# Designs tried in a protein design chat: VH-VL binders against NAD kinase (nadK). Part 167

Target 1, 268 residues: NAD kinase (nadK), of Syntrophomonas wolfei subsp. wolfei (q0aze0)
Amino acid sequence: MKIILVNNRFKENTEKKAQEIAGQLSALNVEVIIDNGLDEPYAGTVDFIMVLGGDGTMLRAARRYGQRAIPVLGVNMGTVGFLSNIEINELAEYLPLILREEYSLEARMMLEVAVFQQQSLLTRVFCLNELLLRSNSPRMLSFALEISGQKLEPYRGDGLIVSTTTGSTAYSLSAGGPIADPQLDAFIVTPVASHIINKRPLVVSPEREISLHLLEEREAIIGIDGQIKMDFGAENRVLIKRAPHPLLMVNLKAKPFFTSIDRSLQRQ

## First folded at step 13 (VH-VL)

Design AA41 (from AA1 with heavy chain S107F; framework fv_bermekimab)
Fold by ESMFold2-Fast, scan of step 13:
Structure AA41 (fold): chain C 268 residues (1-268), chain A 123 residues (1-123), chain B 107 residues (1-107)
Amino acid sequence: as target 1 above (268 residues)
Amino acid sequence: QVQLVESGGGVVQPGRSLRLSCTASGFTFSNFGMHWVRQAPGKGLEWVAAISYEGSNKYYAESVKGRFTISRDNSKNILFLQMDSLRLEDTAVYYCAKDHLWFSRSFYGMDVWGQGTLVTFSS
Amino acid sequence: DIQMTQSPSSVSASVGDRVTITCRASQGISSWLAWYQQKPGKAPKLLIYAARTLQSGVPSRFSGSGSGSDFTLTISSLQPEDFATYYCQQANSYPLTFGGGTKVEHK
């Protein structure tokens, strides 16, 4: 058995905790690879991915490894979030179940984001939550949205979010998007501060292809999962579709989504 | 640099067939939708047909539907218009034209045009 | 089919004049309209798309406006090279349709 431990070296001494867990797993004859985010993703075959940290660490793990169809377990290390399944102090209790593969998997759709400079592919990124197009200046954007080859009325405003259902509780929620059951597969398209009254969030089939480009030269950015930032101008175009593989999230214990989101909304 | 060159026009008799070609250079042909637009002598522009960048979607003006067939060969950078059952009303200069936006299934405008090829009729 | 009506069919103008050409669609086409310039014996040239977006290299004296069914192309100060025929085209849906054209000619 080979396991990747994904951590953030700069958060709460997670490197030390990763080393402790790696030692425990090695004692059980498990091969361990530690990914602290500084190097390129591990290129070899692995059986399981354990993410030590908060939602941000899980988003990074999903971008690096989510397309490999490998089970991914979120282990929370004190930061409350939506993407972890167990707490770090529960890991010892659940470790035997992990090693015997006695758990269920929940498939979460991912986005495939292709960013072009003119006709040249600049980057192809997979993400779990969302792509954000946003103005990077005081001026509003003017941009075109295409859904499966259909042009909508031009958008004028600060930007747009294209989200998965998993991402419905992230930036899309802050921009007025709906809360979606993460067991549902759909794209959620949420405007950011639209100048046109009555531009509403859209919930569309995950089989649709979505594209964006500017109609006026403006300073804009593309943001992916709140972690990757790229300049976006009139020579750029972004193409979004369902990623080939969902992220396979490990369920070792019930996590009540609706109760969790209800508590989160009361905190705000 | 970026150009389209039409060929295959000429003099034809009514009821016959003619095949037009449009050769593209200076851009990645397979990334763009393509169009045929015609203009009768001294008259305005009339859109004839379009084909998507991958070749799977085709569109026709009602006046040519069932008589004309648009196709493309992305490996050779060539657009075709097969014109069957030609009528005197089909007399025109035929232009090929490129979509403005790459990898799009939507249309915004035609930014590159060929010089045109004349289709006319004899007795 | 969406019918595109241009007016006027011709306009006589002098260098330095403001020229306005209008285009009306038989049904709503949002902002999905393009403008083209055609000189005698030559292929058309794209000036404007999405009703008001200038194509690269097109002089700023050209501007487009309108949405829905009524659109305008304006040349703020006519230059010698601007004497040509202008066409609008709806880009909303297939089949694509052009206006009848407006010839801008010398007085």
Scores: ipSAE 0.695, ipTM 0.861, lowest interface PAE 1.4, mean pLDDT 90

Design AA42 (from AA1 with heavy chain S107H; framework fv_bermekimab)
Fold by ESMFold2-Fast, scan of step 13:
Structure AA42 (fold): chain C 268 residues (1-268), chain A 123 residues (1-123), chain B 107 residues (1-107)
Amino acid sequence: as target 1 above (268 residues)
Amino acid sequence: QVQLVESGGGVVQPGRSLRLSCTASGFTFSNFGMHWVRQAPGKGLEWVAAISYEGSNKYYAESVKGRFTISRDNSKNILFLQMDSLRLEDTAVYYCAKDHLWFSRSHYGMDVWGQGTLVTFSS
Amino acid sequence: DIQMTQSPSSVSASVGDRVTITCRASQGISSWLAWYQQKPGKAPKLLIYAARTLQSGVPSRFSGSGSGSDFTLTISSLQPEDFATYYCQQANSYPLTFGGGTKVEHK
């Protein structure tokens, strides 16, 4: 068995814990690859991915490995999060189940984001939560949104979020989007500070293609999962579709989504 | 750098057929929707037909439906207009034109145009 | 089909004049209107798309406004090279339709 341990190199307790867990797994004849985010993703085949940290570390793991159809387990370090299944102090209890492959998988849709400069593909990225288009200056953006070839009324405002259902509780929620059951496959399209009163969040089929481009030259950025940022101008266009493979999240214990969300909203 | 060149125009008798071609250079032809637009002598512009960048969707003006067929060969960078059952009212300069936006099934405007090819009729 | 009506059919103007051309759609087309310039014996040139977005390389004296059914092209200070025929074109739905054209002529 080969396992990738994904951690955050610059959090001292997570790096130390990753080394400790790697030692324990090696003693059980498990080959361990540590991914601390500094190097390119491991290119070889692996059987399981264990993510040590908070939701941010899981988002990075999903971006790097989510398209490989490998089980991914989120192990929380004691902070509040939605993408972990077990806490670090529970790992020893669940490890025998992991090694015997005695768990269920929950499929979570991902976005495929293709960014073009003129006609040339600049980058292609997969993400679990969302793409954010936003103004990077005091001036509002003017941009076109296409959904499967249908042009909507031009958007004028600070930006737009195209989110997965998993991302419905991230930036989309802050911008006024709905809370969605993450077991549904859908895009959630949420405007950011629109100047047009009737621009509402849209929930659309995951089979649709979404594209964005600026109608006026502005300073804008694209953000992916809150971790990747790139400049976006009138020469750029972004195409968004459902990624070919969902992220396969390991479910070792029941984590009731709606009760957890309700509790989190009461604590704010 | 970017260029469209029409050919195939000429003198034809009513009821006959003619095929126009438009050769593209200087851009990635397969990334853009394409159009045929005509202009009768001394008259205004009239949109005739369009084809999506991958060739899946075709659109026609009501006056040419059932008589004209638009097609494209992305491997050769050529756009075609097959004109059947030609009428005197089809007399015009025919322009090919490129959609402004790449990889879009929506239309915003036509940013590159050919020089045009004239279609006229003998009595 | 969506009919596009341009007015005036022609306008006589002098260099330095402000020229306004209007275009009316028979039904709502949102902001999906393009403006073209055509000089005698030449192919049309795209000036504006999405009602107000200036095409790259087009001088800033050209501007577009309007939404829904009523649209305007303005040339703030007419230059010698601007004497031409101008066309609006709706980009909302197929079949695409052009206005009848407005010829900007020397006085």
Scores: ipSAE 0.716, ipTM 0.871, lowest interface PAE 1.4, mean pLDDT 91

Design AA43 (from AA1 with heavy chain S107E; framework fv_bermekimab)
Fold by ESMFold2-Fast, scan of step 13:
Structure AA43 (fold): chain C 268 residues (1-268), chain A 123 residues (1-123), chain B 107 residues (1-107)
Amino acid sequence: as target 1 above (268 residues)
Amino acid sequence: QVQLVESGGGVVQPGRSLRLSCTASGFTFSNFGMHWVRQAPGKGLEWVAAISYEGSNKYYAESVKGRFTISRDNSKNILFLQMDSLRLEDTAVYYCAKDHLWFSRSEYGMDVWGQGTLVTFSS
Amino acid sequence: DIQMTQSPSSVSASVGDRVTITCRASQGISSWLAWYQQKPGKAPKLLIYAARTLQSGVPSRFSGSGSGSDFTLTISSLQPEDFATYYCQQANSYPLTFGGGTKVEHK
């Protein structure tokens, strides 16, 4: 059995805890690879991915490894979040189940984002939460949105978010998007400070292809999961579709999504 | 250089068939939707048919539905218009045209046009 | 089908004049309108798409405006090479339809 331990080196105790857990797993004849976020993703085959940290660490793990169809477990290290399943102080209790592969999996859709410069593919990335298109200047953007070949009235405003249902509680929520059950597969398309008051968030089938391009040259950026940023101009185009593989999240215990989000919104 | 060249026009008798071809060069043909647009002598432009970049979606003007068939061969960079049951009212210069946006499943504007090929009828 | 009505059918103008051409759609087409220029014996040339986006290489004296059903093409200071026929075309839905054309003639 080979396991990747993903941690955030900037959180003071996570590196030390990752080393401690790696030692415990090694003693049980498990090969461990530690990914602290700075190097390229591990290129070899693995059986399991354990993410030690908060939601940000899980988003990075999903981008790096989510398309490999390997079980991913979120282990909370003290920060309240939506993407962890167990707490670090529960790991010892659940470790025997992990090693015997006695758990269920929840599939979470991911986005495939292809960014073009004219007709040339610049990059293709996968993400768990969202793509954000936003103005990088005081001038509003003018851009076209296509949904499976249907052109909507041009958008004028500060930008647009294309989110998964998992991402419904991230930037899309802040921009006025709906809270979605993460077990549903859908794209959520949420305007950012639209000049036209009648622009509403849209919830669309994950089988649809979404594309964006600027109708006027403006200073803009594309943001992915709040962690990747790219310049975006009138010669760029982005194509968004459902990624080939969902993130396979390990479920060792029931997590009450709706009561968790309700508490979070009330700051209780 | 980006170019479209039509061929296959000529004199035809009413009720007969004719196939027009449009050969593309200087751009990646398979990335763009394509159109046929005609213009009768001394008249305005009339859109005839369109085909998506992958070839799966086809659209026709009402006047040609059931008589004309648009198709493409992306391996040869050729667009076709098969014209069946030709009528005197089909007399026109036929242009092929490329939409300006790549990988789009919609149309925005036709930025590259061929020189046209004349379809006319014997009397 | 969406009918596109252009006005005027012709306009007589001199070099340096401001020329405006209007186009009306029989139903809403959002901003999905293109403008073309055609000179005698030649294929059309795309000037503007998405109602106001100038095609690469087209001089800034050409501008487009409008949304919904009413659109305008403006040539701010007519040049000798601008004497031509102009067409609008809706790109909102199939079948695509052109306006009847506006001929800009020497005064």
Scores: ipSAE 0.711, ipTM 0.866, lowest interface PAE 1.4, mean pLDDT 90

Design AA44 (from AA1 with heavy chain S107G; framework fv_bermekimab)
Fold by ESMFold2-Fast, scan of step 13:
Structure AA44 (fold): chain C 268 residues (1-268), chain A 123 residues (1-123), chain B 107 residues (1-107)
Amino acid sequence: as target 1 above (268 residues)
Amino acid sequence: QVQLVESGGGVVQPGRSLRLSCTASGFTFSNFGMHWVRQAPGKGLEWVAAISYEGSNKYYAESVKGRFTISRDNSKNILFLQMDSLRLEDTAVYYCAKDHLWFSRSGYGMDVWGQGTLVTFSS
Amino acid sequence: DIQMTQSPSSVSASVGDRVTITCRASQGISSWLAWYQQKPGKAPKLLIYAARTLQSGVPSRFSGSGSGSDFTLTISSLQPEDFATYYCQQANSYPLTFGGGTKVEHK
């Protein structure tokens, strides 16, 4: 059995815990590859991915490994997030089930984001939560949104979010988007501070293709899962579609999504 | 240099067929939707047909629907317009034109045009 | 089909004049309108798309405005090379349609 253990290189407590867990797994004849973010993603084949940290670490793991059809388990450290399944203090209890592959998998759709400079592909990235287009200056943006070849009325405002259902509780929620059941596959398109009357969030089929480009030169950025940031101008275009593979999230313990989100909304 | 060159125009008799070709160079042809636009002598512009960058979607003006067929060969950078059951009202210079935006399934404007090829009729 | 009504059919102007051409769509087309310039014996040249976005290389004296059904092309200070026929074209939906054209000619 070979396992990738993903942790956050900028948190010493998670790095130390990752080393301890790697030692425990090695003692059980499990080969462990540690990904703390310093190097390129591990290129070899693996059987399982264990993410040690919070939601941010899971987003990085999903971007690096989510398209490989490998089980990914979120192990929370600290405050409870939306993307972890078990707590770190529960790992010893569940480890035998992991090693015997006695668990179910939950598929979570991902976005495939292709960013172009003119016709040249700058990058192709997969993400679990969202792509954000936003103004990087006090001036509002003017941009075109296409959904499967249909041009919508131009958007004017601070930006737009294209989110998965998993991402519905992330930045899209902060921008006024709906809360979506993560079991559903859909894109959620949420305007950011639109100056156009009646621009509402859209919920569209995951088979749709979405594209964005600026209609006038402005300072803008695109953000992917809050971790990748790129400048975006009138010579750029972004194409978004459903990723070829969903993230396969390990379910060892029932996690009540609706009560968790309700509790979160009561807090803020 | 970005260029479109039309060919295949000529003098035909009503009811006959004609195939126009448009050869593209200087840009990645397979990234752009393509159009045929015609202009009768001394008259205005009339959009005729369009094809998506992959070739899967085709669109026609009502006046040519059922008679004209647009197609493309992305491996050879060539756009075609097969014109069947030609009528006197089809007399025009036929322009090949490129969509402005790459990988779009909807046009924004036509930024590159060929020189045009003339289709006329004899008695 | 969306019909594009362009006016006037012709306008007589002198170098330095401000020229305004209008285009009306029979249905709402949002901002999806392009403007073209055509000189005798030449293919059309794209000036403006998305109602107001100036195409690269087009002089700043050209500007577009409008949304929905009513659109305007303005040439702020007419130059000798601007005597030509101008066309609007809706890009909202297929089939695409052009206006009838406006000829800008010498007084």
Scores: ipSAE 0.692, ipTM 0.856, lowest interface PAE 1.5, mean pLDDT 91

Design AA45 (from AA1 with heavy chain S107T; framework fv_bermekimab)
Fold by ESMFold2-Fast, scan of step 13:
Structure AA45 (fold): chain C 268 residues (1-268), chain A 123 residues (1-123), chain B 107 residues (1-107)
Amino acid sequence: as target 1 above (268 residues)
Amino acid sequence: QVQLVESGGGVVQPGRSLRLSCTASGFTFSNFGMHWVRQAPGKGLEWVAAISYEGSNKYYAESVKGRFTISRDNSKNILFLQMDSLRLEDTAVYYCAKDHLWFSRSTYGMDVWGQGTLVTFSS
Amino acid sequence: DIQMTQSPSSVSASVGDRVTITCRASQGISSWLAWYQQKPGKAPKLLIYAARTLQSGVPSRFSGSGSGSDFTLTISSLQPEDFATYYCQQANSYPLTFGGGTKVEHK
């Protein structure tokens, strides 16, 4: 059995715990590969991915490994979040179930984001939460949104978010988007400070193709899962589709989504 | 550099058929939707037909629907217009034109045009 | 079909003049209008798309405005190379339709 441990090496708690867990797994004859974010993703075959940290670490793991159909377990290290299933102090209790593959999987859709510069593909990225387009200056943007070839009225404002249902509780929520059951597959399209009256969030089929491009030269950026940032100008175009594979999240214990989000909203 | 070259125009008799071709060079043909636009002598522009970049969606002006067929060969960078049951009203210079935006399933404007090929009728 | 009506059909102008051409759609087309310039014996050239977005390489004396059903193309200071016929074209829905054209003539 081969397991990838995803962590942040120089964060005090995660570095120490990753080494402790790697030692425990090695003693049980499990091969451990540590991914601290400094190197390229591990290219070999693995059986399981264990993410030690908060939601940010899980988002990185999803981008690196989410398309490989490998079970991914989020282990919380004290940061409040939505993407972990167990706490670090529970890991010893659940480890025998992990090693015997005695758990269920929840599929979470991902976005495939293709960014073009003129006619050339600049990059293709997979993400779990969202693509954000926003102005990088005091000037508002003017941009076109296409949904499966349908041109909507031009958007004028600070930007737009295209989110998965998993991402509904991230930036989309802050911008006024709905809270979505993560068991649903859908794109949520949420305007950021639109200057056009009645631009509302849209909930659309995950089989739709979404594209964005600027109608005026402006300084803008695109952000992916709050972690990747790229310049975006009038010569750029972004195409967003459902990723070929969902992220397979490990369920070792029931985590009631609706009561968790309700409690989170009461705390801000 | 970027160019479109039409061919296949000529003199025909009413009721006959003609196939126009448009050869593309200097850009990635398969990334763009393509159009045929015609202009009768001394008259304005009239849009005739369009085809999506992958070839699956086709659109026609009402005046040519059922008589004309647009198609493309992305491996050879060629756009075609098969014109059946030709009428005197089809007399025009036929232009092929490229959509401005790549990988769009919509259209914003046509940024590259060929020189046109004349279709006219014998007495 | 969406009908596109241009006015005027022709305009006589001198170098340095401001020229305004109007285009009206028979139904709402949002901002999805393009403007083209055509010189005798030549293919059309795209000037503006999305009602206001200037095509790369087009001089800043050309500008577009409008949304919904009423649109204008303005040439702020006419140059010798601007004597041509201008066409609007709606890109809102198929079938695409052009206006009848406006001829900008010297005089």
Scores: ipSAE 0.715, ipTM 0.869, lowest interface PAE 1.3, mean pLDDT 90

Design AA46 (from AA1 with heavy chain S107R; framework fv_bermekimab)
Fold by ESMFold2-Fast, scan of step 13:
Structure AA46 (fold): chain C 268 residues (1-268), chain A 123 residues (1-123), chain B 107 residues (1-107)
Amino acid sequence: as target 1 above (268 residues)
Amino acid sequence: QVQLVESGGGVVQPGRSLRLSCTASGFTFSNFGMHWVRQAPGKGLEWVAAISYEGSNKYYAESVKGRFTISRDNSKNILFLQMDSLRLEDTAVYYCAKDHLWFSRSRYGMDVWGQGTLVTFSS
Amino acid sequence: DIQMTQSPSSVSASVGDRVTITCRASQGISSWLAWYQQKPGKAPKLLIYAARTLQSGVPSRFSGSGSGSDFTLTISSLQPEDFATYYCQQANSYPLTFGGGTKVEHK
């Protein structure tokens, strides 16, 4: 059995904890690869991915490994979050179940984001939460949104978010988007500070292709999962579709999504 | 240079068929939707047909629907218009034109045009 | 089909004049309108798309405005090379349709 431990080297205690866990797994004849985000993703075959940290670390793991159809377990290190299944102090209890593959999997859709400059592909990125297009100056953007070849009325405002259902509780929520059951597959398209009355969030089929381009030269940026940023101008175009594989999240214990989000919104 | 060149026009008899071709050069043909637009002598522009960049979606003006077929060969950079059951009302200069935006299944405007090929009828 | 009505059919103008051409759609087309210039014996040239986005290389004296059903092309200071026929074209839905054209003539 080979396991990747994903951590953030620069977070308090996560590097030391990863080393401790790697030692425990090695004693059980498990090969361990540590990914602290500094090197290229591990290219070899692995059986399981364990993410040590908060939601940000899980988002990085999903971008690096989410398309490989490998079980991914989020282990919370004391940070509030939605993407972890167990707490670090529960790991020893659940480790035998992990090694015997006695767990269920929850599939979470991902986005495939392709960014072009003119007709040349600049980058192709997978993400779990969202793509954000936003203005990088006081001036509002003017841009076109296509959904499977259908043009909507031009958007004028600060930007737009294209989110997965998992991302419905991230930046899309802050911009006024709906809370979606993460068991559903859908794109959520949420405008950011739209100048046009009645530009509402849209919930569309995950089989649709979404594209964005500017109608006027402006300073703008593309953001992916709040962690990757790229300049975006009138010569750029972004194409978004459902990624080929969902992220396979390990479920070792029941996590009541609706109760958790309700508590978060009430701030109790 | 970016260029579209039409061919295949000429004198035809009513009820017959004619195939127009449009050869593209200087840009990546397979990235763009393509159009046929015609103009009768001394008259205005009339859109005839369009085809998506990958070739799977085709659109026609009502006046030519069922008689004309648009197609493309992306390996050879050629756009075609097969014109069946030709009528005197089809007399026009036929232009091929490239849509403005790459990888789009929508339409924005036609930024590159050929010089046109004349289709007319013998007496 | 969406009908596009241009007015006027022709206009006589002198170099330096401000020329306005209007285009009305029979139903709402949002901002999805293009403007073309055609000189005798030549293919049309794209001037503006998405109602107001100027095509690269087109002089800034050309401008577009409008949304929904009413659109205007303006030439702020007519130049000798601007005498031509101008067409609007809706890009909202298939079949695509052109206006009847507006001929800008000397006088």
Scores: ipSAE 0.706, ipTM 0.868, lowest interface PAE 1.5, mean pLDDT 91

Design AA47 (from AA1 with heavy chain Y108F; framework fv_bermekimab)
Fold by ESMFold2-Fast, scan of step 13:
Structure AA47 (fold): chain C 268 residues (1-268), chain A 123 residues (1-123), chain B 107 residues (1-107)
Amino acid sequence: as target 1 above (268 residues)
Amino acid sequence: QVQLVESGGGVVQPGRSLRLSCTASGFTFSNFGMHWVRQAPGKGLEWVAAISYEGSNKYYAESVKGRFTISRDNSKNILFLQMDSLRLEDTAVYYCAKDHLWFSRSSFGMDVWGQGTLVTFSS
Amino acid sequence: DIQMTQSPSSVSASVGDRVTITCRASQGISSWLAWYQQKPGKAPKLLIYAARTLQSGVPSRFSGSGSGSDFTLTISSLQPEDFATYYCQQANSYPLTFGGGTKVEHK
């Protein structure tokens, strides 16, 4: 068995704990690769990915390894979030089940985001939550939204979010988008401060292709999962589609989505 | 330099067939939808046909539907218009044109045009 | 089919004049309209797309406005090289359709 431990080197307790867990797994004849996020992703074959940290660490792991169809377990270390399944103090209890492959998997769709400068591909990124297009100046944007060859009336406002159902509780929610059952596959398209009063969030088939480009020269930024940021201008275009593989999330413990989100909204 | 060059025009007899070609250079042909637009002598522009960048979607003006076929060869950077059952009303300069936006399945306007090739009729 | 009607069919103008050309669609086309310039014996040149977005390299004296069914192309101060025929074209739905053209000619 070969396992990747994903952690955040900038979190002191996470690095120390990753080393401790690696030692424990090595003693059980499990080969361990540690990924601190600073180097290139491990290129070899692996059987399991264990993510030590909060939702941010899981989002990074999903971008690095989510397309490889490998089981990914979120182990929470401090900050309560939506993407972890067990707490760090529960790992010893569940480790035998992990090693015996006695767990269920939940598929979570991902976005494939391709960003172009003119016709040149600048980057291709996979993400779990969302792509955000937003204005970087006091002036609102004017941009075209195309969904599988259908051009909608131009959007005018501060921006737009294209989200997965997993991302429905992230930035899309803050912008007025719906809460979506993460068992559904769909894109959620949520306007950010639209100047058009009846411009509503859209829920569209994950088989559709979504593209965005500016119709007027403006200073804008695109953000991916809140972690990648790029300048976006009238000579840029972004193409979004469903990623080829979903993230395979490990379920060892029941975590009721609807009661969890309801509780989170009450705390706000 | 971005360029489109039409060929295959000439003098035909009514009822015959003709194939027009358009060779693209200076841009990534496979990224763009392509159009055929014609203009009869002394008349305005008339859109004839379009094909999506990957070739799966084709569109035609009613006046040519069932008689003309648009196709493309992305490996050779060539656009084609097969014209069957030609009529006197098909007399025109035929332009090929590139759609403005890459990887779009819709049209945003035609930003690059060839010089045109003339199709005319003998008795 | 969406019909595009241009007015006027021709206009006589002098260098320095403000020239306005209108285009009307038979049904709503949102902002999906392009404007072209054509000189005798030459292929058309794209001036404006999405009703008001100026194509790269086109002088700022050209501007477009309108949405829905009524559109306008304006040349704020006509230059000698602007004497040409101008066409609108809807890009909202297939089949694509052009207006009949407006010839801008010398007084």
Scores: ipSAE 0.624, ipTM 0.822, lowest interface PAE 1.8, mean pLDDT 90

